# Designs tried in a protein design chat: VH-VL binders against a0flq6r38to208. Part 1

Every score and structure here is a prediction.

Target 1, 171 residues: a0flq6r38to208
Amino acid sequence: EARQFEDQHLIFSAPTSAGKSIVAELLSWKVASTGRKVLFVLPYISVAREKLHQIQRCWRRDDISVCGFIGPQASNPNEWLGAVCTIEKAASLTNRALSEDWFEEIGMIVVDEMHMVFDSSRGAHIEHMLSKVLLWNQSALEKVRIIGMSATIPELYRIGKWLDGAKVFEA
Unless a header shows other numbers, all headers, positions and changes below count from the first letter of the chain; antibody chains aren't numbered by Kabat.
F, E and O are the ipSAE of ESMFold2-Fast, ESMFold2 and OpenDDE, as the mean of both directions, binder to target and target to binder. V2 is 0.75 times the mean of E and O plus 0.25 times the DockQ between their complexes.
[cut] stands for letters that were removed.

## First folded at step 7 (VH-VL)

Design p6
Fold by ESMFold2, look of step 8:
Structure p6 (fold): chain C 171 residues (1-171), chain A 120 residues (1-120), chain B 112 residues (1-112)
Amino acid sequence: as target 1 above (171 residues)
Amino acid sequence: EVQLVQSGAEVKKPGESLKISCKGSGYSFTSYWIGWVRQMPGKGLEWMGYIYPGDSETEYSPSFQGQVTISADKSITTAYLQWSSLKASDTAMYYCARGTWLHYGLFDYWGQGTLVTVSS
Amino acid sequence: DIVMTQTPLSSPVTLGQPASISCRSSQSLVHSDGNTYLSWLQQRPGQPPRLLIYKISNRFSGVPDRFSGSGAGTDFTLKISRVEAEDVGVYYCMQATQFPYTFGGGTKVEIK
């Protein structure tokens, strides 16, 4: 017997990051409150650091631990439920989760600036990481939900197709 | 590791049916296109058509429309190319290739090929 | 259908010297999304094709940096800055801007 409780993957498209960021933060909080890990993937160290501090402050009242996997050096904290990562560090972290057999602990991965998957240089890291999530979800009982936050672009439907029919909310 | 493994070589007579396969592994089969390419002996490459296994949408190049059937079985991560009645002119090497929605024309992994020989 | 014309048909080169392959399309390959979906593939003897370059100039992962692509609109070029013995084979351009996708006729690179 298997029952699928995974919610559909989502992509939020809005002109500003404030509106779409709040929805992603609420969804991720719900996942973390059930004891499953949430990864936040951001493209730049400075914005990742700002997000880290923001999430740490917001989730401290609920006793939910949040740490950073941001360059130039990474540490492997003992316990956390939220991780704020740069693109490269998120790819490394998900690879470790697979090789060290804790990938099933991940409940959600939130990708900021999702449209960067089209970028020829850095997009491959996002693509490869999410491709592993999609493969994991084919057979796993404990599935990973993907939440994307993106600029409004005409090509966004292609990402929705790629992410197994993710729901795209466009402004 | 992403792999596309095709079925073995076939020797057939004109008028016979044939279904060759392309099994994808190491990736989410429903997230990528599979396209079929023909290479006639000593000739170049020709796209035959494509399938997106996620929703079974298929597209055929005009010269192959009605000549072959492209299908997929996502439960075994396998795409198929099928003839209901082979012709001698179908003698060729057939490749499958994986494509992406993210970059059109990015066919990053190719099968090893299936040689089909049709002769009397 | 967009016709892709490659020249030369055969390109014999001395080891270590450059090679240049041209591809011309019968119409512009600029897609409505602003991208140009022109790829280059290599087929070594007895092997399936493999991707070298996509979107004119983007080198696929694992492809040596001696391969480069350039061009715009209808005219495209693949260059090998220093030909190695392993580069022997047939090279194809391919457009994916408009269905049906079409290949050039191929250019055989040989060591002379």
Scores: ipSAE 0.511, ipTM 0.805, lowest interface PAE 2.2, mean pLDDT 88
Fold by OpenDDE, look of step 8:
Structure p6 (fold): chain C 171 residues (1-171), chain A 120 residues (1-120), chain B 112 residues (1-112)
Amino acid sequence: as target 1 above (171 residues)
Amino acid sequence: EVQLVQSGAEVKKPGESLKISCKGSGYSFTSYWIGWVRQMPGKGLEWMGYIYPGDSETEYSPSFQGQVTISADKSITTAYLQWSSLKASDTAMYYCARGTWLHYGLFDYWGQGTLVTVSS
Amino acid sequence: DIVMTQTPLSSPVTLGQPASISCRSSQSLVHSDGNTYLSWLQQRPGQPPRLLIYKISNRFSGVPDRFSGSGAGTDFTLKISRVEAEDVGVYYCMQATQFPYTFGGGTKVEIK
C-alpha cells in the first residue's frame, strides 16, 4: 500500500509555478538519490535553460549529475541522473530509452505546463510521449512516476483520470 | 499499434443471454475508456455507453440504461457488452471504440464490429 | 438530449468536385470548459466508423488535407475540397459536449 502511494502519479496545480515547482523538485531529488533517472520536461528553451541551471546548483551538493537536452543542439546520453529537456528532446530521449533498453532506469518524469495537453501541438507531443510511459508501466516492475505541473483549470481531474487515477493537488 | 479486436459474429434467439468482447492492445488500457456504439441494419450510429477500466466507472445512455451491461477486465485488457435477455430488436452491428479524457468525442480507434443477429 | 441534424441526407458528387455537409445542433455545443466537442466521422461501406475531425476543426492523424471542419455554436460544416473515389460512404457528426453523446443522422456521399 505504501509503495502504491509512492508510485502514484501526481498533478500539482497553482496559479504560479513557485509552490508546485519546489514540491516537484524535492520529489525528483528523492528519486535521483536512489540512483534512478529523472526527466524534467519544459515547454520552452528559455525556461528549460533556467531549470537546468537551477537543478544543477541544487543537486551539486549530492554529486548528482544533471544534463540538458535543450533545443537543436545534439546531446549524448552520458552518465546522468537528471535531465532537463524540451518537449521534443524528451520525446526523443524516451524513444531512445525504449530502443536502447534502459527505460527501466527512469524513475520519474516531471512535466511543466501539463494543461497544454488539451489544446496545442506541443500538448499532443506530450500526450504521445506520456502514453508510452503509461504503456510501459502496465508491465514494469518498477514504474515511472509522472509529476504534472499545471495551471488551475476546471478540467484538471481529466488529466488525473488519464494518468491512471493521478492525485490532483490544487493550491 | 493501437488496436481494438472484437469477438466474432453472434446468432442468437430471443430470450438468450449474450456477452461480446473488445480487447485493447498497444496502449495503456486503464488510461482510456471504451465506448460502445450500436448500428442497426441500414441505420445510423447510436452511442450506448462507456467504461473507464481504470476505476470501472460506467455510464449509459438513457436509452440503453438497464438494457445492457458494460464491464471490463483490465487484467486481460478486455471490455464487454452483455445482454441478459436478447430481443429481436437487438439485431445490429456493435462497435467498441477508444475514448480519452483529454478530448471528449475523440473516438480515435475502433473495433472491427460484432454483428449480433437475434431471430426466432 | 441534444439533437443533431445533418443536411443533406444524400450528396451525389462528381469526382474532383467539392462536397459540403452541414450539421446543426438543437443547442450550443460550447462546453463549460470553453471547448466545442463536435466531431466528424466517416464510415465507408462495410467498414467501421473512422474519425476525421475532432473539436470542430482538428484533423485526426492520417486524415487527408482535403477534409476540413468549421463552425461554431450550433452550426457546423464538413468540407471535402475535392472528392475522391475512396471518400464514398456515410458521414456523421457527433457531439460530446453533453451527456449522452449523440450522432447526426448521417450524410451519404456518392459518386455521380
Scores: ipSAE 0.872, ipTM 0.928, lowest interface PAE 0.5, mean pLDDT 94

